# Designs tried in a protein design chat: miniprotein binders against Phosphatase IMPL1, chloroplastic (IMPL1). Part 25

Target 1, 311 residues: Phosphatase IMPL1, chloroplastic (IMPL1), of Arabidopsis thaliana (Mouse-ear cress) (q94f00)
Amino acid sequence: VLSEVSDQTRYPRIGAKTTGTISPAHLLEVVELAAKTGAEVVMEAVNKPRNITYKGLSDLVTDTDKASEAAILEVVKKNFSDHLILGEEGGIIGDSSSDYLWCIDPLDGTTNFAHGYPSFAVSVGVLYRGNPAAASVVEFVGGPMCWNTRTFSATAGGGALCNGQKIHVSKTDAVERALLITGFGYEHDDAWSTNMELFKEFTDVSRGVRRLGAAAVDMCHVALGIAESYWEYRLKPWDMAAGVLIVEEAGGAVTRMDGGKFSVFDRSVLVSNGVLHPKLLERIAPATENLKSKGIDFSLWFKPEDYHTEL
Key: E = the ipSAE of ESMFold2; O = the ipSAE of OpenDDE; V2 = 0.75 times the mean of E and O plus 0.25 times the DockQ between their complexes.

## First folded at step 19 (miniprotein)

Design AE3 (from Z1 with M64L K71E; at its last look DockQ between E and O 0.76; V2 from the best seeds 0.81)
Fold by OpenDDE base, look of step 19:
Structure AE3 (fold): chain B 311 residues (1-311), chain A 80 residues (1-80)
Amino acid sequence: as target 1 above (311 residues)
Amino acid sequence: MTPEELQRQARELMERAWYLDRQGDYEEALELYKEAIELLLQALRLETDPWERRYIERRIEIYLQRAERLEELIEEEKRQ
């Protein structure tokens, strides 16, 4: 099997070099189990009547997030009681001396979920010493009257899968032929304004930019080869940990939006099919450097203080 | 054997199968997944806790999906 030495040589790999004492197969099984378990909770909730009241929707989201996270945590703790966990809702749980950090988003795309709009996911990634080792994302597809799921998974050096089938990023080499994806946070500051300008520019020069509203889904669409790139500012580790590994293992590239070496604790991410990555950085990197020059914080965030990393 | 011991043995077989799949030894990998599924089915027959039962069922579903992929790969190799 000639490993197509994809253009992956241009950017540092983000995946773990080793999975430590636990086998990649064991980690993969548990991340898939965890994500599927959370997804069952979400599936039960997706068909519930959505009260037109803002409060009723907010309560449904919050209850679903918490119930999904609790179900995921039960699977992780059953297998690895001593591992560190970073959850969206639960915060930091477990032993900080662990080399393993589970990054859990129990419901990525809460707005989409609340509205019954397709494109939300359960995202589970496990880091070994700060680098993604295994990942699973359960994407909800279809929408009302036709809800279904597809499961993305990867291990560091193991390739990426969708429903057990091997997936690859696209070979699209021109931005003019690319379908791109981005997201926007809730803070409408200089970073938001900068990304709106990037959205405008890329909408002008590409086949289009999608704003789907779930970071893990967006990355999985790049890994699946149906989109060529995704970028966003101020994602948290649980938004990114699974999706970045899945993209890299699908043959894509992962960097910061300034083109620097990516960590899941960074405040910017650019993922792509690799081939387009330099062309995307020609526009994205100067815009990001301009934000830094304005004093926008791009320091690592949500990194547990005592968590040992080989970044 | 306890349900827990059966699940542990199934995991050991799965780990071996996963490495064999990566090596392209699809027929041997498929056999080990089938054996692992049989162990999980035995565990399921002995398990009475609803949560543990569902946990075992999800493991079976994962292993079945992997086995089905291997069957497809083996069939494709026979057609070449």
Scores: ipSAE 0.894, ipTM 0.965, lowest interface PAE 0.5, mean pLDDT 94
Fold by ESMFold2, look of step 19:
Parts: structure tokens; C-alpha cells; sequence
Structure AE3 (fold): chain B 311 residues (1-311), chain A 80 residues (1-80)
């Protein structure tokens, strides 16, 4: 299986050049352990009743989210007591002098989880000096009466796996044959409006654009080769850190939506099977430059102030 | 040997298996994954704390998942 794109379309790699003092295999095992431990909490919750009050459902989501994060943190701290951690619920904890930053989304796709719609995940990525070093995403599939999971993992330079099997992006080389994915935040600002226009336009020229509701899942679907691209404005490090490494290690391309070199702390991401990346940017990059000309900042977001990076 | 020492030895074997796996040495990698799993099974028999037992079980699951894929890859290579 050919998993790489043409040299003419290759973009700068975003994964770490080294995993530092901790071996790639060691980091890989711990990220997968952490993600699977959080996912066990989520799995216990997937069959709980949803035909309850809105407050009861909101509490279920919040309780599950917090319990998943606590379970993930326990694994990380058992293995690496001094690492820095950035979590959606808990914010920043740990030693700011650490080269390792864990970016944790204990429940990606909370609306989908609340409804029992089977597109949500636990996402755990670890950066070495600002670059993704290892990643795991545990995706929930099947839905009511049929819940199951599949586990994605990657380490920089080590390739991407799903359930222990090597995976690769698709070979689709024309946008008209591509299945695309995007997402929208709840804030209806200029970036949101621009992406609604991109959604409409790409629906006209591709096999379709999905809005599935979980960023980590969307990127894993690109890495599996069942979708060709995913883009979104204004994501946070915990939304992106794991998925981008998994896509890159599956042979895909990762950039900002303006085509620039991606950082986990950027506020836009475009991932693809690689060969389609320039064609997608033909439309996406000008739209993004227009937003920048209006003063919208897509630069570094949620980077801990004292965290050392090589960005 | 203690459960902690068995787990350290299992990780050391897994790390070697991982490098062999990356080199395409699937048969040698599989043998080391199996040995690592045996050490984790021994650790599990000695461990009494429920949280630590579940932690070891997750490690076994991860190693087994790759080992099963390696068995499939080895069989595919034989058919060629």
C-alpha cells in the first residue's frame, strides 16, 4: 500500500523530531493507556438514560467529562509526575519547566454524547517542546444497542495504527470524488460565516461535506482513508493535538487553513490525504486570508506562557 | 519478582518489540510481544489492588492487539 503523497505536494512535518528522554514506544503506550482509561469512564456512561430533564442530561455530560479527565490524569501522573498538562476542564497543571505538554480532551463531541449520536471520542496528545510526539484517540462507534470503540494511536516517525493495525490516508486524487468534513463553533462570527460559505461551495464540487461534531473523530476518519479532508477554524490544542499527529503518521498533510506551517496552538487546521491539499487550499487559503485582512487572529492560542517550544 | 518489576521487564521487551516491528521484523517482534504479555499475566496474578489490576489488564490488551495484527501480517507474507 502506498501511503505517501507526491514530493511536489509535501508540506512541513508537524510531529516532534525526537521524543526526548522518553522513548517513542514508552510515550505511545502511556498515551494509549490514558485514552483507554478515560474511554472506560465514557463507556460506562453511554447506556445511561437520556430521556430525563435537560438539567439531568447536562449533569451526566459534565460528570462524565470530569470523571474521564480525572481518570486520564491518574494514568499520566502515575507514569510522569512532572509533566505539564493542559485539559479542557482542568486547565493547566504540572511543572512548567517540563518539555512535555499533555493536551487532553476527555470527551470530544459532547453534544453527540448527550444525544447518543455515535461520533465522539477521548483524545490525548503529548507534545515534546511544542510538537506532537505521541497521540491516542478512542472513538465511540455503533450507537445505542451497539456501542463499541476503536483506538487510534501514533508516535512521531512511528506511523499510525487503529486497533493495532497500520492505517493510511486515501489515494483519492480529485475533489469531485472526495468526502470532506468540517465543523463549526457555536459563536456566529466572521470565521463561522466564512466556513458556512466554504461548506456550501465544497458541497457543490465534492461527494459531500459532513459536519459530524467531533474534531478528533473527523481527523481519525481522514487517517483511516474513509474521508479525504477535515478543516475547522478556532479549535483549541486539546481538540487538535492527537488528531493531527495521527493524520500525519497515516501519510496525510497538516497545515493551517492559510496553508502555513501548523502549530498545535494555531486557531485553524486543514488536514487531508495530502494529494488533495493544494486543491483544497486554492479555495480555503484565500478565504482565510480575507479573514486575516479583517483583523481576525489565527495565531497562537492557549499556549502556556512558560512552556518551552521550538515553534 | 514483584508486580512492579515484572511490569518494568514487560515494558523493556515491548520497547524492543516495537523497534523490530518498525523494521518489519514481524516474527521477532511477535515473540517479544508474547513474552511481554506473559510477564504482565504473571504481574496480574500477584497484584491485589483493583486499580493496578485494571491498569495491567489494559497493558495486556494493547500488546495483544498489536500481536494479533502481527500474526495476520506474517500469514499474509507467507501467502506471497
Amino acid sequence: as target 1 above (311 residues)
Amino acid sequence: MTPEELQRQARELMERAWYLDRQGDYEEALELYKEAIELLLQALRLETDPWERRYIERRIEIYLQRAERLEELIEEEKRQ
Scores: ipSAE 0.749, ipTM 0.925, lowest interface PAE 1.1, mean pLDDT 91
ESMFold2 (binder alone), look of step 19: mean pLDDT 85; pTM 0.809

Design AE4 (from Z1 with K34I E68A; at its last look DockQ between E and O 0.73; V2 from the best seeds 0.75)
Fold by OpenDDE base, look of step 19:
Structure AE4 (fold): chain B 311 residues (1-311), chain A 80 residues (1-80)
Amino acid sequence: as target 1 above (311 residues)
Amino acid sequence: MTPEELQRQARELMERAWYLDRQGDYEEALELYIEAIELLLQALRLETDPWERRYIERRIEIYMQRAARLKELIEEEKRQ
């Protein structure tokens, strides 16, 4: 009992201290409804033929993203017409004076979806004054002929759930016994090269590094305890907002890749089971500081200008 | 009652149930989720809009999943 409490105090909590005027239960219901509604749209599209032209495949992705986001937005607007929304496709929508910001990825892992590769999700997180308050991620699993979903959800201080069951990060305390996850953006610059070196180093010293291709899924796998850590540069708020809360509420740690206090508007994230977090930072933090010294921008991004935050 | 009023009442019950679950009052939480589901089923019977119907169905599914977990927890406590 006492040992589990000690590791949670090492890094600042990213979850909201309060959910304001709206109950955590109400926020949780709406994020779950929103994510499930988007996931139904994605499920209909996942069974469509993939033996089409490159253009037809691109159109299928784009149409699915837009249709999923529209379906999510209908649920959010039905419940909270005055809330601010930050969507991947739609951008910033709503009243900037709202303390609530919905971060929506209607289809995380578009490449995987396009190829019918099992590992993509619908990700919905709601922030209260910039801190995650509630989250839901609907992960698509199985693949062709056996598509299914599992739903991750969390509230700040409420714990993390998978299909309604409580989940926890692993207790793995050695990197050599860990399964790690990372991702790579489309820009092959110094940040990409740095993360390739991290990928190499961690592949050498761990049981392996997975490159699954969906940030929200990767974080949920850490929260589920089937992986010990995930890190990536240059994720957007909608990629991270749900998954970071789910990891933290599963008993994990969330920081920037330099070990600093994390915001969903940061350009780096490291999530882990908490126990391994210092050991991971021994390698990741110097690499990230080196990027900063080269003038790579790590300033906050995709933060709405008028959105009030208590970061 | 309108479908909207039934849905509102179901939400109020759900909120109470959620807090009771966190307190470990699983039996009382389960009762409130069951009552909330009953209200949503009434709303569904009155609702004619396909989108609103599906919305209510998804709420029922969420509450049913929560209720099922609580039932399992109660059964585990009785076996100890």
Scores: ipSAE 0.886, ipTM 0.963, lowest interface PAE 0.5, mean pLDDT 94
Fold by ESMFold2, look of step 19:
Structure AE4 (fold): chain B 311 residues (1-311), chain A 80 residues (1-80)
Amino acid sequence: as target 1 above (311 residues)
Amino acid sequence: MTPEELQRQARELMERAWYLDRQGDYEEALELYIEAIELLLQALRLETDPWERRYIERRIEIYMQRAARLKELIEEEKRQ
C-alpha cells in the first residue's frame, strides 16, 4: 500500500547531518560514558534482594531510576554545562538556546527490572537541532546469578557498534521468516486494541512476535540483526532517541507507524531491517491511519517550544 | 600537567584515533589509543577524588575496548 522508495527499500534518514561544533568522536564518548555511568547504578541494584515487600520493591525501582538519572546528568553536565536535557524523572533543564537536547531513560523496562527479568537498559541519546546525533544503550542480560551488560552505540553517519564491534540489521526479506517485536502501554485504549490486532495478525504470518518489555532493548535487537522489526505506539522521546539512531546506523529503516518521516518527538515508531519495511507498513500504516481518523494524534507531543530544530 | 589537562589531551588523541579507525588505518589508530590510555593512567595517578577517579577509569575501559577491537582487526587484516 504505502511505498516511499523507487528502487530499493529506502526511507528518509532521521539522524543528524552533522554533530555540530562537537566532533562525532567526542559526542560518542560522552553518550557512552553517561550510559555506562547510569548502568553502574543499575548494576549495583540488580544484585539486591527481590524477595521483599511490594513497598520495598517499589522503592528499589524508584530509587534506582532516580539515582541512575542523577549519575547520567553528572556526566552530561561535567562535559556540556549548557546543553538542554530531557529526562524521564527530572523533566527539562538546561539552556533552551542549545542546539543539543539529551534524551535520557535511566531505566528502560522497569517492570522487568523489578522482577529480575533480563530485558532492561539505560538509554542515552543526544539530538542536534532535533535529529539524533549520538546514542548509547547499555543492555542488561543474563539475569539472577548471571548479570552482565553489553553496550550499543552510534553516531550519525558513523555506524552502529555493540561492545566495539560493528553491527548490522538482518537481511531477511520475507515476513514469514521474520522475528518481530512489539510493546504495549498500560492504557487499554484504541491504540492498544489496534496493536493487539496487529500482534495477532503478525503472529499468523511471521515466525513470532515478541513482547519483551523494553523499547530501547527491542530496537537494539533489530540493529543487532537478531530480530527484523519493532513497532510501538505512544512512546516518549527518551524511549526512542537512542534506539532509532542505532537501528539507522546499523542499516535499518525508521519511520512513524503511518509511514511518515520519523521525529523523536512523535509517539509512534516502526523500525526494521529496511527490506521488510514496506511489507510491514502495508498492514501497520492503514491501522495507524484509522486511529488518526478517530482523532488520535501521534506527533510532536514532547518537543520543547524553545528548542531549535530543523524538523 | 593537571588531571584535567591530561584528560583533554587524551580526548584529542582519541578523536584522531577514531577518525583513523573509520578510514581503516587500524595500526595508527591503535598507537593513538595506547597513548591516550597512558595519559588517562597518568591523570588517574594524580586524581584523589573518588568520583573523578571512577570517571577516568570508565574512560580507560572504553578506550581499552576500542584498542582491543583494533588489535583484532589488525590480526584479521594480516591473515588476509
Scores: ipSAE 0.798, ipTM 0.938, lowest interface PAE 0.9, mean pLDDT 90
ESMFold2 (binder alone), look of step 19: mean pLDDT 85; pTM 0.819
ESMFold2, look of step 20: ipSAE 0.785; ipTM 0.936
ESMFold2 (binder alone), look of step 20: mean pLDDT 85; pTM 0.825
OpenDDE base, look of step 20: ipSAE 0.741; ipTM 0.921

Design AE5 (at its last look DockQ between E and O 0.90; V2 from the best seeds 0.85)
Fold by ESMFold2, look of step 19:
Structure AE5 (fold): chain B 311 residues (1-311), chain A 85 residues (1-85)
Amino acid sequence: as target 1 above (311 residues)
Amino acid sequence: SPELKEKAEELQRQARELMERAWYLDRQGDYEEALELYKEAIELLLQALRLETDPWERRYIERRIEIYMQRAERLKELIEEEKRQ
């Protein structure tokens, strides 16, 4: 049932209805400042030697990750001293009574970074009462001897930009003409196996399925209109919070892989140019429902217990 | 000195106020008015940068200037596109 359907379906928006007491312009500036500050740390590291010991390469990744996170946190705390922060390394820090939760991935695509493969990013999203309110992703492009960046940003209701220019998802309306993206986690459970089968099947019917290795980059490519969709099981909030808002604000659709309304604390995500979303769900949703019937856990995860949400 | 630090911080607050007004005008399609406010905000940040001596604070201000300039340059393009029709 990968065939074209006659009706296009709108899906519930996932972005916040308001940015709360902080204006959209202010919040947008700080997420972009934070992401660019982290990206400056990463940029200093992109040309360091990679023909080194495995331990030296692992230390480079770890040092860069930690330094990027520290730099990002410094910007956030300078501007908002009491906001709650959920980071890959430090867990939950800040005031649990805050309506604002920052989801920070200081280096998305660490394997790619380690190899110098140009698909990694700094991703900073901020939620307002559980819903994405503002986002920025700084994507590294070009590769060795040609490193550069592109900065994606969005605020709920404000549209999506790349390098200050408005962007939109593609208008491709047939899977046969679509470029698709997916990713795989490290655990080789039933969800992993199911996605390997989805990868195989979609490769047969599309112009290709990419496995690029950086979720924030993948979502930004959908938002930019150079790919039509991205899906993955078992991503964490810091992997998804920025990218999902950027896709939605570029006119795309965001759901769980079962077709349900997405939260950044969910264990699956499907983003697309919108027009293809129902066609993609025809295969993806049943596969996901089958996993649920086998007892795979899709309950919310990494949601801070004391963090107030309207989910 | 503490006096120069205080002045640099006040200039940055004023720049943010102008940027917020520019951002709303920009979204309304009032590109020429938005561009003029972005230019004023950038000038205030340049003044703050001349007063600031701490390398971290200087780079922070420079990033703000870069962000504002990027949108301002795009606004110039949009204004020219509207004139051509």
Scores: ipSAE 0.772, ipTM 0.926, lowest interface PAE 1.1, mean pLDDT 91
Fold by OpenDDE base, look of step 19:
Structure AE5 (fold): chain B 311 residues (1-311), chain A 85 residues (1-85)
Amino acid sequence: as target 1 above (311 residues)
Amino acid sequence: SPELKEKAEELQRQARELMERAWYLDRQGDYEEALELYKEAIELLLQALRLETDPWERRYIERRIEIYMQRAERLKELIEEEKRQ
């Protein structure tokens, strides 16, 4: 009984200590509503023909992203007209004096969506003074002829849920028995090359590394306990804000890839089941420190100007 | 009418207050009381839905009902599990 409590204390919690003047229940309802509203827009588009010109496919992705974000924004603004919003497509909207920052990815995994490949997601996280307070991710599962969704959600200190059921990270304690996940950005630079070497190494020593192509989905799979870890460089705040809270509230660990204290404005993330986290850092942290020594920028990014944070 | 819309908004506000209380009761393990408050909240939202004519607002209310129904079903399962122990 006492031993399980000890491992959760190794890394700083990223979740908000308080949700301010708004209740965690109210924040949770609105993030779930927002994510589900965006997901309805994506669901309407998922069955559209993909046998079109490359331009037509690009237009379908862009139109779906924009329509999903607009639908999410309408829900957020209906409830909280003064909150700050950071969206992938819309940029920064609202009052910078707000303690609340909504991080919205209207369609995480655009390549998967374009091809009709499972999985992709709608991701909505709300920060209180820079720390995740509530989150919801609607994952699209199945694929053509069998599209469905599952909804992940969490509040800081409230636990993580999948379809309203409490979830927990796996208890897998050996890398050789772990299923790992990673992602790759579009820039094929030193960070990409470094992560390709990590991918090779972990593919050699684990049960496998998945490259699914949707960061919010990947984190939710760690939270669900079907994967043991996920890491990636150069994710944006909207890619991470919901998924990192869901992992932490599922009993996982969240750090930078150098093992440092994580914020959603960092340029690296490692999430895990907690138990494997030190073993993963034995390889990931030196590789990340080597990138820093080469002058790769790991400073905070996409933090709104004047947004107050208690990081 | 503007009056019916205002009444629908008030019903939605009342439903949220019940939901917030239910959420805290659930967290405390008071599943039976939480379940009753979610049922009451759903009833208020159904009343609001009958008054709302705007298609977007109607769908918004329906999504809230769906969330509360899902939470209520989970509470029923927990209550049944406790009765079997």
Scores: ipSAE 0.884, ipTM 0.960, lowest interface PAE 0.5, mean pLDDT 94
ESMFold2 (binder alone), look of step 19: mean pLDDT 88; pTM 0.876

Design AE6 (from Z1, 72 letters changed; at its last look DockQ between E and O 0.83; V2 from the best seeds 0.83)
Fold by ESMFold2, look of step 19:
Structure AE6 (fold): chain B 311 residues (1-311), chain A 80 residues (1-80)
Amino acid sequence: as target 1 above (311 residues)
Amino acid sequence: SPELKEKAEELQRQARELMERAWYLDRQGDYEEALELYKEAIELLLQALRLETDPWERRYIERRIEIYMQRAERLKELIE
């Protein structure tokens, strides 16, 4: 089976060609340590009561986010004091002179975390000159009374692991047998309406479309081979940087939803098991082009202006 | 105490060097050799842990041990 090789020749790879002056193994260990350290903060909070005031629940989420981010930053700075960091809660930190940019989501799926719904994660990716070089996602599973985690990791060119085992995308070759995933933002605008139509149409022709609520988790499920594809408009770099590398290193395909070469700073993503990618794009790409023709902005965003990239 | 801290840091650096070699061998499918190096790296980290007294540093070393052990256990299964 040569699916990884065939899929790679049809879509540009998005992972870095090198990890630079830091070895792949070293960078991978630190990204895993960072993600696991943030996840320990989140784990301390998963059994706290949710039958409380809305303000108390909001504070729990905010406090957990900030504590997880601080814990992640401490690991990164212990190992790489001069790296640039982009975090959901802390914004951009450091000078743009570093080739390394850490994209951190200390709690992906905050609504799910607030409700105790078992689909949320800590997501840590590091870019080398704009391209994902190493990644780790710690996913929370099980739910109340049985919380647990599993850890995904990858380096560019090094393959993907879950809990130390090599993983690969599914071999499903027909959309009618596929389990798909998508997500929706809170604003009911043209992108939302378009994706609602895509959701409806794909539920008609597949085994179903899930809306789980955590982008990094959704991508890891594609990498595990338990779902065939995930797409979403308007994700941020910290939502995508780790998951896209993990999918690619598990043998999957990664593009923008218009089919173009993906960058972590893009405003749309389609990941899949590769085999299905062209079929999915036959419907998704025209829908995305229609949004662009209506003036919806798909230019790069959140890219630090001075951060050196080879995009 | 400063000498013990420096020794613990040295052991951790040595463990990373062994892990990096193990990772390369693992990626190449040389699982038996990779497993031996992971085991040596874990032994060095256990020595570092015995010397380290700071709770944060101790937990940091423990996480490294956990990561290395997880891959080592999978390698044992692959070697069967």
Scores: ipSAE 0.789, ipTM 0.936, lowest interface PAE 1.0, mean pLDDT 91
Fold by OpenDDE base, look of step 19:
Parts: sequence; C-alpha cells; structure tokens
Structure AE6 (fold): chain B 311 residues (1-311), chain A 80 residues (1-80)
Amino acid sequence: as target 1 above (311 residues)
Amino acid sequence: SPELKEKAEELQRQARELMERAWYLDRQGDYEEALELYKEAIELLLQALRLETDPWERRYIERRIEIYMQRAERLKELIE
C-alpha cells in the first residue's frame, strides 16, 4: 500500500499561518463584500454599447476600473481604515505599518471586458505580513445577453468556495489529459518569447492551452478543477493575491515558475492541481532559469516600502 | 438620527459576532448550530436595515444579508 503522500506537502504553503487580530471570518466577509461591490459597478458597465470609438472604449475601461476600485476602497476603508492598500489604479494607500495589505484588481481582463468577451473578474485579496489571508474573486461569465457572475472565495486554512460551495482542484495526473491555461503580458521580450515556446510545447502535449486573458479567472478555473494549471510571467500582486490563495485552498499547488517558494511580489507564478506540478516544472523551470541566466529581472516587485513581511 | 445610526451599527456588530461563531461551527461540522446563528445574524441585519436611511449603508447591509443567506442555504443543503 504505497502511502499516497499527499502532494500538498511537497511545496511550501503560501497562505498566512495566522490572520492576526482579525478573524478569518471577518476578513472573508469584507473581501467578499468588497469584491461584490466592485462587481456591481462592473455589471452596470458590461451592458454599455461597445460600438464606440477606440478612445471611447478606452475611456469606458478606465472609468469602469476607477469606479470599481473606488467602490472596493470604500468597503475596505469602512471596515479597516488603517490597513494598507495596493490597487492597480490607486497605487499604495494607507499606513505602511499595517500587517494587512489589500491587493485589489478592480477589473482583471480589461481587454475581455472591452470586447464583451467572457471572462473577466474583480479580484480582492488581503495579505497578513505578505501571505494571503483571505480572498474573493467575482468572475463575470456568459457574455452578451447572458451576463452572470460566480464568486470564488477562500481563507488561509479555510478551504475554497465557489458560490458558497466547496471546490477542489482536479485529480488529473497526466499532462496529455490536462487543460492548461497561460497568459501573456504586453511586453514582447525574452520572457514573452519564452512563454510562447512553453505555450507551443504544452499545446503539443496536452489537451490544449487556453489563453483567456484574466489571471484571477484563470486561477479560479484551476481551483474549480476545470483546468489543471495556469502560469504567467510578470503578474502584479493584485493579479495574483486572491487567485493563488483560492487555488491553494482548493488543494492545488502554488510556486514560482522556477519551482521556488512563491510570494505575491514575485514576477512569475505557476499554479496547478498539485499532481501535475512536478511534470509542469520539468519544462517550465529550465525555461525560467534560462531567462534568469540572460539577466531578466525576477526580483520582488510592487512590494510597498516598509511593509513588514514574513515570507 | 445619530441614535438610530448607532443602533444600526451595533446590530451589525452583533450580527458579525454571530457570523464569526457560525463560520467556526461550520468548519467543525456543526451545521445545525451554524445555521441557527446565521439566521439570527440575518435577523439582526434586517433590523439594522430598517433603521438605516443612507442608500450606501443600506446596500452594504443588504450585501451582508446576501452573503449570510448564501452561507445558510449551503448549510441547509448539507443538513438535508
């Protein structure tokens, strides 16, 4: 009887060991409230006409992002006026002495949103001393004439939920049976080229690689078990903070693309169902190490100054 | 009135305390007890909602009710 060494022990957990003075339940309530509040703003905008000028479309995206972030910030500040906030649009707000850092993406998948293409999301994660403590992602699904949402949420050690139901990563143990996901940034440099090669290789050996265009959504699809893995270079903390916790709490694994211990401030992420994680790293890690050898910067980024972390 | 707002805030605080306990009980598998606490928390939030006149605060309370209702519904399904 080969003891199924639970693959969960193979990689360091990224979730916070404690949520400090604030209960996990309280953090969860507020992240869900925040994400849902932002999602209401996005929902109001999603049905607006898209047959507008390029500028008008850009303005719609920008206005929606800002309005969503403002709505999220109002909820966070109502509950925790002293917490530090890292938003995509607003930058760093609050007291750097706080152990709590809110990472907010008010609209992940702006291109998808602009085109009315599913999916995109509102992503809210809160860190305790640099480790994700609670998370919520509101995914927009369906598309024109049938827009709906589903809400993902997690707490460190509390499990992952979709619409209040417990979710788990898939048990798929073969890459040839896996549906994989990746993304690409706007910079078409060596990192982009490297990921294009990874995309090609994994497209060849798997059931397919999706390029959906919303990191938080992609991670939630792994957590939901409808995809087996997601990886990307140069995501920001607000892109990752919620999704990585949701994956881990769904029973998945989270690392850097080199297989190292992950922080939300890293410039690479690999999430998976855990079972496939070693096999994925056999291809992804050497490619990432090659980028490092070429002098590509993989140092921590977008970490607020003076923010205390126990990474 | 300031007094009504203070009362609404207190009711929301009490609802949170019940929710926190309910969440813990759910994690322990005490679904029946958790469900009852969520029901009580929802009742407190409904009382708070009756006192609150600010549209934003009202919507905030409503969203909390929706979250608690969703959690309660899950628990009902587990008990069933």
Scores: ipSAE 0.868, ipTM 0.957, lowest interface PAE 0.5, mean pLDDT 95
ESMFold2 (binder alone), look of step 19: mean pLDDT 88; pTM 0.870

